# Designs tried in a protein design chat: VH-VL binders against A disintegrin and metalloproteinase with thrombospondin motifs 9 (ADAMTS9). Part 5

Target 1, 201 residues: A disintegrin and metalloproteinase with thrombospondin motifs 9 (ADAMTS9), of Homo sapiens (Human) (q9p2n4r1735to1935)
Amino acid sequence: LPQNCKEVKRLKGASEDGEYFLMIRGKLLKIFCAGMHSDHPKEYVTLVHGDSENFSEVYGHRLHNPTECPYNGSRRDDCQCRKDYTAAGFSSFQKIRIDLTSMQIITTDLQFARTSEGHPVPFATAGDCYSAAKCPQGRFSINLYGTGLSLTESARWISQGNYAVSDIKKSPDGTRVVGKCGGYCGKCTPSSGTGLEVRVL
Below, E stands for the ipSAE of ESMFold2; O stands for the ipSAE of OpenDDE; V2 stands for 0.75 times the mean of E and O plus 0.25 times the DockQ between their complexes.

## First folded at step 2 (VH-VL)

Design d05 (framework fv_ficlatuzumab)
Fold by ESMFold2-Fast, scan of step 2:
Structure d05 (fold): chain C 201 residues (1-201), chain A 125 residues (1-125), chain B 107 residues (1-107)
Amino acid sequence: as target 1 above (201 residues)
Amino acid sequence: QVQLVQPGAEVKKPGTSVKLSCKASGYTFTDYWMHWVRQAPGQGLEWIGEINPDSGGTNYAQKFQGRATLTVDKSTSTAYMELSSLRSEDTAVYYCARGSEYVFTSGDRYYMDVWGQGTLLTVSS
Amino acid sequence: DIVMTQSPDSLAMSLGERVTLNCKASESVSSYVSWYQQKPGQSPKLLIYDASNRATGVPDRFSGSGSATDFTLTISSVQAEDVADYHCQQYDEWPYTFGQGTKLEIK
């Protein structure tokens, strides 16, 4: 049984991009192989719940007075806000890149991401320039249910930036994670070193 | 640990109003719907309504529309249920309970995953 | 409103017996049904959600099944700590509604 997309090409003679079953850590997983015409095919996990539950946002509105948390942090169209945060963006994900050797998600591979607003935002990343320490407005959502994978207990996020605040929630089985991140200006990203490590369910 | 803390008891006279509290801790208060459910002595559970703590949006069972008012104070992570024009039939344990899904990722179908210990409201004259 | 009807109203079982509790909806609720355990003097605790998923920390002797209008909670081998009232709830349509409850006692 092939263990990666290169072996799919070698053992099955396959040259077409598509879904293939790979033996990973003793279990069969459905992996999308991309770039099968080349010597360097790449492995991606297709997200069953699609882009509605797998997204990353850097919120585009900056408060005129960022020292307070107006509306107790609620988003409102009538905020005293500037729509001028240059790092703003919204990316949604149909597939995410996996490194089968390290079992880590490569969050910066956006080949199967759609950026509908602003700048591309990596998987599992959120931020804003909304206010000081009270009002994180950037959001990310991860849903790995149905992929055969979940995040490990070692999956961690770091907060970066001035008055950075993050509120990250992970389901008990590790298949679902949502985050609120931001500050004056702040963001959260998967920690360096451990990355966004996954395990086979 | 996720907790919802409610006061133990309240006693009120008929015709008055009561405002019951529910203090949340151990999670981001604005990310989950908060539900209110009551249970009269020896009876089953009755859903009163729900509030989205992030937006302030509410939905009520028709029986309680206009009599129950759900509010939140985000600064203290506290949810409130005010019930007006109290009758003896309002004597019950009132629970707050957290909706199962995140307000920004799920639809309008929530089971209750964490419950407060309940406040016994006694309405007597 | 969707009416949830539980049966039986009460039952007494011997330790180790298999118990089946029923919950019927007056119209289809798909799989949007949860079950709660309530011990005397305590608040309800989630057992099962989406008809068949066991909540975190709930022993594997508890299982749920069903769809549309007919739902079942099964306890494969009743233990003394299972003495409680069991409530089903639908959350498919507003207002959310609960059954009247089934009381489980040990002989």
Scores: ipSAE 0.000, ipTM 0.429, lowest interface PAE 16.0, mean pLDDT 86

Design f04 (framework fv_felzartamab)
Fold by ESMFold2-Fast, scan of step 2:
Structure f04 (fold): chain C 201 residues (1-201), chain A 121 residues (1-121), chain B 107 residues (1-107)
Amino acid sequence: as target 1 above (201 residues)
Amino acid sequence: QVQLVESGGGLVQPGGSLRLSCAASGFTFSSYSMNWVRQAPGKGLEWVSGISGSGGSTYYADSVKGRFTISRDNSKNTLYLQMNSLRAEDTAVYYCARDLPYEDYGYFDVWGQGTLVTVSS
Amino acid sequence: DIELTQPPSVSVAPGQTARISCSGDALPKQYAYWYQQKPGQAPVLVIYKDSERPSGIPERFSGSNSGNTATLTISGTQAEDEADYYCQSADSSGTYVFGGGTKLTVL
């Protein structure tokens, strides 16, 4: 019963990247093993709902004059905007890296991410440069349903930047998290840094 | 420690001019937006003017537009307010106040002690 | 053209809760900030970003912002809290704006 991708390679003689069943914390989970031709294979979780429900956004439309363009909580496309925030971007995720020793998602591993706009944005991260202090525009979406994993109850986000605001909603079982982050060029990131702790359901 | 010290206040006649200075210490001056806030004797606080950290953007209350000019010298850690065409209603204590480093708008976490400007004949 | 409206005065007995309101059209979109000013002194920030306290400000001070009204609450009011209180935010003209101020009297 292999417990990581290195054991799959060693105990079963497997050398191809692909999905393998591993015994993790007493449960059989499907893990994607990458780099199986090397001595340093990496573990990834395939996201059942894919990139439509697993994405990170930094929204970069800063208003020229926010007080002359009244804001009611919706994105404004009738106001003059700057697109000069270099951190702006949109990344979507098919698979996310997991460290099986610490039981953390490595949010900065973008091997199976697609950045369709601007610059790469780490998993579970969002922000904006939008000039309405209480109306965060950046979004992130996490859906771990069907993976056998969920975020721990202790999972938290910190807001960074001037006037930063976050509105984060979690499902009761921790498999679904949606965040809105931003303010004036603000962002939110996991409080644990680049690692986001998970548990086996 | 962070300090702001205003100077340049005094008595001036209506129609005259006066220049206020604010000396900053204890922080990276060029990283912060700076503001002038005034208070007439026995009255409330009124925001007068603001300037971005680089000095590239300036903002003014309608009551002073065209008469007052805000500026800064980041090499000297000093903020200025040039006041022209002064009126009796400009009589007030003028405070220098520090804003957050990135916004056009914010709040004032550090204030100077103020300098009195009296406009009278 | 927009303004922040505060009551001109509030009186409380020592140990009672004081509540000072600040109303304006900017408040649903912008943060409210609160300053305390004692006679002959510069203002001191007591609440920022609607509800946060700077270090050194007693726990009895709290803030909220809901709809068009921000509220400064002082629980168990002490004699030393007697002062003028000003709210501040940004308005639709692209400027900072202060409320007219509230004189808190602790009798």
Scores: ipSAE 0.000, ipTM 0.451, lowest interface PAE 12.7, mean pLDDT 84

Design f06 (framework fv_felzartamab)
Fold by ESMFold2-Fast, scan of step 2:
Structure f06 (fold): chain C 201 residues (1-201), chain A 123 residues (1-123), chain B 107 residues (1-107)
Amino acid sequence: as target 1 above (201 residues)
Amino acid sequence: QVQLVESGGGLVQPGGSLRLSCAASGFTFSSYSMNWVRQAPGKGLEWVSGISGSGGSTYYADSVKGRFTISRDNSKNTLYLQMNSLRAEDTAVYYCARGDYVEWGSSYYMDVWGQGTLVTVSS
Amino acid sequence: DIELTQPPSVSVAPGQTARISCSGDALPKQYAYWYQQKPGQAPVLVIYKDSERPSGIPERFSGSNSGNTATLTISGTQAEDEADYYCQSADSSGTYVFGGGTKLTVL
C-alpha cells in the first residue's frame, strides 16, 4: 500500500496527476498527487467545499480615523474608507498542500489557489489595515469536512502587528475554523509558522 | 476639492487670548485627525496641537500645554484653537493641517494645509 | 525629546542634483516625511513614508531613509525648486516633530 505520491509512482507505476488512495497513519485517505511526471511529486488535499468555505483575506478598506470602530465592527460597502492598502488580497482554495512526514498543511503553497483580488494570501491567514480599535475585518475560513483530516488540538494562531487582534473559532472536532484578524495593519498566521498541523480522523 | 481655511488671527496684547478657526470642506471632516502647526517670522515649522477625528483625544506641544486648547465641531466641519496667556514667542503664522496615516497606524503626516493666519503678540 | 537635524542651507546650480539630509535617533524606526515651502505659501507634502511620492509631485523628487539619516534628493534641479524643505517624523510620544528646515538656493 503506498504511503505517499512517490510510492504511488513506484508501487503502481502511475505517472498521471490525480486522486490516489494512500495509507496515512494507519488510515486510507484520498490524496491528490501532482507532478507525477517528475521525480518530486507533491501531495495535496482536495477540499470538498472548495472556494466558498476555504479562503484567506487581507481586507482592503482602511478607516480615515483608525481610532474608530464604526457600524459596531460590521463591514459596509459604503464606509468612509480608503481602499489603498497595498497588501490587500483574497485567495480561495480548491486544494491545499500537505507534508505527510510532519503532518502539516503548507500554507504558502498556492498551486491550487485562486487569487480573485489583489495579492495572494496564504491558507489560514487574514489581516487588515482597518482600525486600531478592536474590530478586525480580515477573515479566513477553513473547512476540512469530508477530507478525513482535522486540525490538531494544539493548532494556534499568532497576531502580528502593533495593533493586531484575532478572533479565531474552531469546531470541537477541528474540521472547521473561522478567523477574523487585523487591526491597524495587523494579521494572524499559524503559530507553527507556515505549517498547520493536522491529524487523521 | 479638499480645502482648509483659517481665520481669527490678528494683533493681541501679551497675556491676552485669541481663538482661531479652521473651516474644512470637500472631505468627511469627522474621519480625520486635525492639527495646528505654527511658523514664527523667518523661522521653521513647529507642531502645536492635534485632535482625533472624534475629538476624544487631544495632544499638545510642551511649549503650549496648559495655555492652548484644541477642539472641533464636527457638525460644522470646523477646527478651533483657543489660545490663552499669549506671549511674544507665540507670534507666528498658524496653519491648519489635515492628519493622514500610513500603514501600521503608528506613523502620521499632514497631506492638506490651509493658507495660514497671522497671530501677532505685541503691545 | 527627539530632534531632527537638517543643514540650514544647500546651494546647487540648475540641472545639478541637490541632496538634503535629516538626521535623528528616531529615523531607524520611524518614517520620514518631506515638505516644500515657497515664500508666502503653505507647506506642500513632497515625500511620504520615506520614499513615496504623492500624485502631482515631479519624478525628480525622491527620498530614502537609512541608518539615522533620511535624505531628500532632487535630480536635475530647476529654478522653481528653490524653497525651504522640512523633514518630519513622529517621536515616542506620538507627536509630530519637524526638522529645522533647509533653504535650497538654485544659483
Scores: ipSAE 0.000, ipTM 0.450, lowest interface PAE 15.7, mean pLDDT 86

Design f07 (framework fv_felzartamab)
Fold by ESMFold2-Fast, scan of step 2:
Structure f07 (fold): chain C 201 residues (1-201), chain A 126 residues (1-126), chain B 107 residues (1-107)
Amino acid sequence: as target 1 above (201 residues)
Amino acid sequence: QVQLVESGGGLVQPGGSLRLSCAASGFTFSSYSMNWVRQAPGKGLEWVSGISGSGGSTYYADSVKGRFTISRDNSKNTLYLQMNSLRAEDTAVYYCAKSETYVYTSGDTYSYFDYWGQGTLVTVSS
Amino acid sequence: DIELTQPPSVSVAPGQTARISCSGDALPKQYAYWYQQKPGQAPVLVIYKDSERPSGIPERFSGSNSGNTATLTISGTQAEDEADYYCQSADSSGTYVFGGGTKLTVL
């Protein structure tokens, strides 16, 4: 069985983008091969739960001069807000890029992402510009259930920004992660920056 | 509840040295930047020096740079200002001030003094 | 060179609105803060982040920051509001800059 999309082209003579079964770390996984008409096809994991449970948000509604975390920590979309934060955005993911050599998700590959608001936000990233310290409003959601993959124990996030807070919840099997990140204009990103390590279940 | 109490002021001759102290209570001292702000008799407020919560970063007004040294002892909740090579122009009431300082990831900054001590008078005179 | 400019004095009758201006090149990009100082006393923060009031500061105190000018407004000024008022902001070097101060007289 082929072990990557380049081998799909070589061993099976395939030239069309689509789902193929690959032998990865001793397990048969369904991988989407993109760019099959080129010499450098790319591997993507199709997310079974799609856009609704795989998204990244930088919440850009900057409150006018809050003194504490308002509304009991709940954000308001009807606020008298500055909406001028250039990094604000919302991206949702149908497929994510995987590097089969390092077994890392490439969080900055947005080929199969939809950015419905603002600027593109990488996978597994969240932040805000809410103007209240330690009042995180940005969210990310990861659901790898049904993909045959899970995040490793080494997968972790770093908070960036003065008074930034990250509240990261990971399921016991590593297939589900939700994050709430922010604080003033803080964010959280994977500790390696652009890579997020996975293992085969 | 928050209280800042300065001490160490007094009369000193030009060229002399003096050390000010500020005893803090009512807040987590190591989590906040601390500052010295002075006011010459009948004049306005002038920021002199600041120090980060950990003590890892220090800042000085150009008028005192190289002569004054700010420091803190977080185990004693105390802020210090070592003043060397004092000049008549350094005569002022010196206030200890707690700051709220925030720097957004965008680079936007806000910083202000939410609590002040009552001040200690330093007179540089022959 | 003064980076924040305030009028040296403002006079109002009791019950009138006092307006104290603070002008400078930092204000379009930086917040303004206001301090009240009575003779022989330490300054007290009355407005922070352009327009926010600390707990314990009467509602008659308000602030704004538009263009190059921040304004402290005291509505229905009372005798106890007589004091020196200082604006403060930060310059591009990250240092604190104070205005020259305004003496408010309530006659």
Scores: ipSAE 0.000, ipTM 0.434, lowest interface PAE 16.3, mean pLDDT 84

Design f08 (framework fv_felzartamab)
Fold by ESMFold2-Fast, scan of step 2:
Structure f08 (fold): chain C 201 residues (1-201), chain A 123 residues (1-123), chain B 107 residues (1-107)
Amino acid sequence: as target 1 above (201 residues)
Amino acid sequence: QVQLVESGGGLVQPGGSLRLSCAASGFTFSSYSMNWVRQAPGKGLEWVSGISGSGGSTYYADSVKGRFTISRDNSKNTLYLQMNSLRAEDTAVYYCAKDWGYSEGSYDYFDYWGQGTLVTVSS
Amino acid sequence: DIELTQPPSVSVAPGQTARISCSGDALPKQYAYWYQQKPGQAPVLVIYKDSERPSGIPERFSGSNSGNTATLTISGTQAEDEADYYCQSADSSGTYVFGGGTKLTVL
């Protein structure tokens, strides 16, 4: 059984991009192989719950009075806000890159991401420039259910930036993570920088 | 490593115009907010204007709004301040200053300053 | 929206502790930063994020930010510390404000 997309080419004679079953850490997983016409095909995990539950956001609104948390932290169209945060963006993900040697998701690979607003935002990243009052508005959502993978128990995020605050919730099985991140101008990113370690369920 | 070199200062008559430049080196210029801070002879520091790393956001002190324009050319690593309708009260040493943090992420403090360029507005 | 108030001057004898205050209503929610400026020179950062010291700044310099007042403290003040000191803060909207400055005289 092939263990990576290069072996899919060698052992099965496959040359087309698509889903293939690979033996990974003793389990059979469905992996999307991209670039199969080249010497360096890449492995991606298709997200069963799609881009509605797999997204990253840097929130674009900034309060005129950044020491308050109006509406108890709820978003409102009528906030007393400036809409001028130039780092704002929203990216959603259908597939995410996996490095099968390190068992890390490469969060900066945006090959199967769609950026619908502003600037591209890496997987598992969120931020804002909204308020200093522990009122983060940037969001990320991760849903790995149905992929055969989950985040390890050691998966962590760091808060960066002025008055940065993060509120991150992870399901007991590690397949679902949601984060709210921000501050005066803050963000949260995986503690390893650009990678999130996964395990086979 | 980081260097900021101002130029363009000089003597100008009231109502005149002047353009200051700041040549930056030693860091990724487009990633950081840049600012102009001035100091009148014998007086304190006054923030004048700021610009985000991309140039998409500009900010001005009330004392210069409508008269001064901040801009940058990221391909040349250069910051500019176009000063119009100059007044005697604009006489000062003008410093360019780099924000420590990411340009759109953190508005904090100035970790590097140029040596300054003197602007004198006098008849 | 933010204003920072400093005393115009502070005098100390060599070896004594100098304390320079910086007051503003936003300081409970914003960091204070401190610069030293000697005649004819550009300002030099001496304290950032209320209490942190840049590499190369002597340990006799310390800072705090409590309530609406940030304080720069220079313990065992030396003649070379005679300078103007400015506090500064910044809001999330990209505006920066300086205090009026304090002239520290050492004898």
Scores: ipSAE 0.000, ipTM 0.448, lowest interface PAE 15.0, mean pLDDT 85

Design g01 (framework fv_felzartamab; at its last look DockQ between E and O 0.04; V2 from the best seeds 0.00; counts 0 for: pae E 14.0 > 2, placed apart)
Fold by ESMFold2-Fast, scan of step 2:
Structure g01 (fold): chain C 201 residues (1-201), chain A 120 residues (1-120), chain B 107 residues (1-107)
Amino acid sequence: as target 1 above (201 residues)
Amino acid sequence: QVQLVESGGGLVQPGGSLRLSCAASGFTFSDYAMNWVRQAPGKGLEWVSGISYSGDSTYYADSVKGRFTISRDNSKNTLYLQMNSLRAEDTAVYYCARYGSWSGYYFDYWGQGTLVTVSS
Amino acid sequence: DIELTQPPSVSVAPGQTARISCSGDNIGSKSVHWYQQKPGQAPVLVIYDDSDRPSGIPERFSGSNSGNTATLTISGTQAEDEADYYCQVWDSSSDHVFGGGTKLTVL
């Protein structure tokens, strides 16, 4: 049984991009192989819940001089806001890159991401420029349910930015994580930088 | 009254190290993000490094990244800048500066500065 | 990325209005802050968030910011206003960006 996309090409004679079953850490998983006509095919995990539950956002609305968390922490499109945060954007993910050697999701591989607003935002990151301490408005959503993978118990996020906070909620099985990040032009990213370690369920 | 008092500057040879301190008083130090801003003799202002109110996030200008480390001790109301592999172009007055509020990235209070001279 | 350009010097007679520009691409979408620095002294915040004055700063100081130019205006300029003035913004790509500074001479 092939263990990676290069072995799919070699052992099964496959040359087309598509879904293949690979033996990964003793489990049979469905992996999308891209670049199968090249010498360097890449492994991606197709997200069962797609881009509706797999997204990253840097919220770009800055309030002028708030004295508290405005609107009880809720967003308002009609706010008296500046839209000057150059990192603002929204990216949703249909597939995510996996490094089968390290068992990490490569959060910066946006090959199967759609950026519908502003600038591309890596997987598992969020931020804002909301202009109020402890008032995070950026969000990310991860749903690995049905992929055969989950995040490890060691998965953590760090807050970056002046007065930044993060509110990260992870399901007990590690397949679902939601993050609310930011608070005064802040963001949160995985503590390991660009990688998120996964395990086979 | 808000006070920021820098110390630790002096003469150091290229490749040497110095640690700067900034003692804060007159406000709740742990509620404010802090910064180091420098000014070479006769030149303009250059932001060097910043640290969040908790110390969880640190930021550096490209010119000092990998050589300088910003840190804080909220129990002692003190900000630090550890400077390693110093170069002649690091010669400057180093100011400790406080962010003015959670709603703006401006520096509302500055210390008097401490002079760092990197020379043989 | 944004870079801030200031004139190196501005001269005014006492009682005249001084205008110091700070130019940057789409700076009107940013919050601009202004600092006054006298020889041998630390900078002092004189304007924040485009047009707000800190307590203790005279009413003759005002600011504006639109399009590609922010302006610090000093009405009825006095001898004690002679100093270097720096504009500053925060940008996610460049972090804190200072203008090169403008020397205001009151003659």
Scores: ipSAE 0.007, ipTM 0.478, lowest interface PAE 11.5, mean pLDDT 86
Fold by ESMFold2, look of step 3:
Structure g01 (fold): chain C 201 residues (1-201), chain A 120 residues (1-120), chain B 107 residues (1-107)
Amino acid sequence: as target 1 above (201 residues)
Amino acid sequence: QVQLVESGGGLVQPGGSLRLSCAASGFTFSDYAMNWVRQAPGKGLEWVSGISYSGDSTYYADSVKGRFTISRDNSKNTLYLQMNSLRAEDTAVYYCARYGSWSGYYFDYWGQGTLVTVSS
Amino acid sequence: DIELTQPPSVSVAPGQTARISCSGDNIGSKSVHWYQQKPGQAPVLVIYDDSDRPSGIPERFSGSNSGNTATLTISGTQAEDEADYYCQVWDSSSDHVFGGGTKLTVL
């Protein structure tokens, strides 16, 4: 069986984008091959739980009084807020790109993402400019269940910015991660030292 | 099993310096924000300092700002507190504590503490 | 800036219900956490987020929070519950704030 999308093209004579079974690290994995009409097709994983459970957000509201954390940190539509954070955005993902050489998710590839508000937001990132009071509102969600992949133990998130704070929760099997991140202004992203590495289950 | 073990406490003169360490085991240390909480003999609990999981964000009680520096080494699973310009009112047992919450900030695991005595 | 006020002591007979208050201006808008500290020991979390019980904490421990008062309730109080109890919130200007502590005595 082919080990990347270029081999699918060579061995099968295929020239159409689509789902193919590849042999990855000795195991069978379903990979979406995109750009098959070009010299360098790209490998994507289709997310079984789709865009409702795979998204990234930079939250756009800022508190009128940033020294508060109202509602015990819950998001409410009746907050004393202004929607004026111009870096805000929301992206949801149907597929994510994977580099099969490094087994890294390419978080900045948005080919199969939908940005429904504001600016595109890379996979596995979140942030805001809501509060200086450790009250993060930006959220991301990762659900790899059913894809044949999980995050490795090496996956780490870092926070950046003034008053930045993050709360990252991982499932023991590495298929589910949720994060809540923000500051005044602050964000979280996978560590450049570890990247967002996956393994084949 | 989560374990936090403080060390580096002792007797020091006013104006002196001391460095506390907290060795963590039984969990992925680099995933957690960490804190120092102190307790003067016979008194209540007082938060001292906190640090984000990456170490890039640090927080201090007003009583220690400019004198104490929190840090961490994620490769060694160790939290630190550098205490400079020590005063008699800094005398306390110092606890290492781990953050645990999405919907608030609470300390789910504590070490046994290390005693710092600031006296002539 | 929020200040948390606890009674200095509470006494109850074994088997009775102990209630330890933590008063602060509009504390009901904050998440309140409770710690037990026995003599010579480190604090132990017994209630978080107003009313949630960590694994291993007996069901006789419960919590509530509304208005200006949070309450730790111990039903069927036992001798081993004799300890100091602290409430705690996070506050944007002072960061973590603890109450002064309440010594629970079981007679």
Scores: ipSAE 0.006, ipTM 0.461, lowest interface PAE 14.0, mean pLDDT 88
Fold by OpenDDE, look of step 3:
Structure g01 (fold): chain C 201 residues (1-201), chain A 120 residues (1-120), chain B 107 residues (1-107)
Amino acid sequence: as target 1 above (201 residues)
Amino acid sequence: QVQLVESGGGLVQPGGSLRLSCAASGFTFSDYAMNWVRQAPGKGLEWVSGISYSGDSTYYADSVKGRFTISRDNSKNTLYLQMNSLRAEDTAVYYCARYGSWSGYYFDYWGQGTLVTVSS
Amino acid sequence: DIELTQPPSVSVAPGQTARISCSGDNIGSKSVHWYQQKPGQAPVLVIYDDSDRPSGIPERFSGSNSGNTATLTISGTQAEDEADYYCQVWDSSSDHVFGGGTKLTVL
């Protein structure tokens, strides 16, 4: 059985983009092969839950008083805010790129991402410029359920920026991750040291 | 690839006006906030103005506030800078600069600039 | 208002490590970005968010930021790295602030 999309081409003579079953770490996984007409196809994982539970957001509102965390940190669009954070954006994901050699998700690949607002936001990333008072509003969501993959225990996020804070929760099985991240201005992103490493379930 | 091309620079007398344009290509222009940054001859960089991706929000350095107006036409992939009441100290190369896609407070791509010379 | 101070010039021999500092009050609490500008050319982003490197920028470029000083480090400096380097931050009161620039000479 092929272990990557290039092998699919070699073994099956395939040239069309689509879903293929690959042998990954001893198990059969369904992988979307993109660019099969080229010599360098890329592997993607189709997310079963798609856009609704796989998204990354940089929240666009900034408090007039950045020393506050009103409403106990709850998001309210009618807040005393500036609605002018230029880096704001919202991206949702139907597929995510995976490096099968390193078994890491390539979070910056947005080929199958949809940016509905503002700037494109990488996978598993969130941020804002809402407040300097530990009041994160940016959100990201990861749901790998049904893909045959889960995040490893080594998967970590780092906080970057001014007064950056993050609250990240991962399910015990590693298939679900949600995070709130922000600052003035701040973000969270997967650690470059550990990356967003996945394992086969 | 991302490309930014400034135009509209030239020689103008003090008190005069000039309108700069920046033609963007290679990316979805309407998804990115844009900026003008200038550099006086032999001097450092100075941020001039910024505009949100939608154009709803504009920002100005104190040195140009009330005199310069930043705008954009997303249908034409073009950024503008209307400069009025020009002063000698406005003499500079004016760069069109795109905000990075993250923090939004760094400039990931720059044009080659257009020279504005204010002199009597 | 925040002010960023850079040394006006730094010299380094080829293959050696160049370090360019950017000093400002509590700059370690801010995100610092770095730009390279060669003569007659537009600035190029080489480091953003203290230590992140844009695609296409050589790995010999790195950044750090703590306390009152951010540092751009160029390991194994090459002749082509000779340029002016500017640090930059955003501040809520000052908006975008650039350092005065540092001319890096590769001897």
Scores: ipSAE 0.008, ipTM 0.544, lowest interface PAE 9.5, mean pLDDT 91
ESMFold2 (binder alone), look of step 3: mean pLDDT 94; pTM 0.955

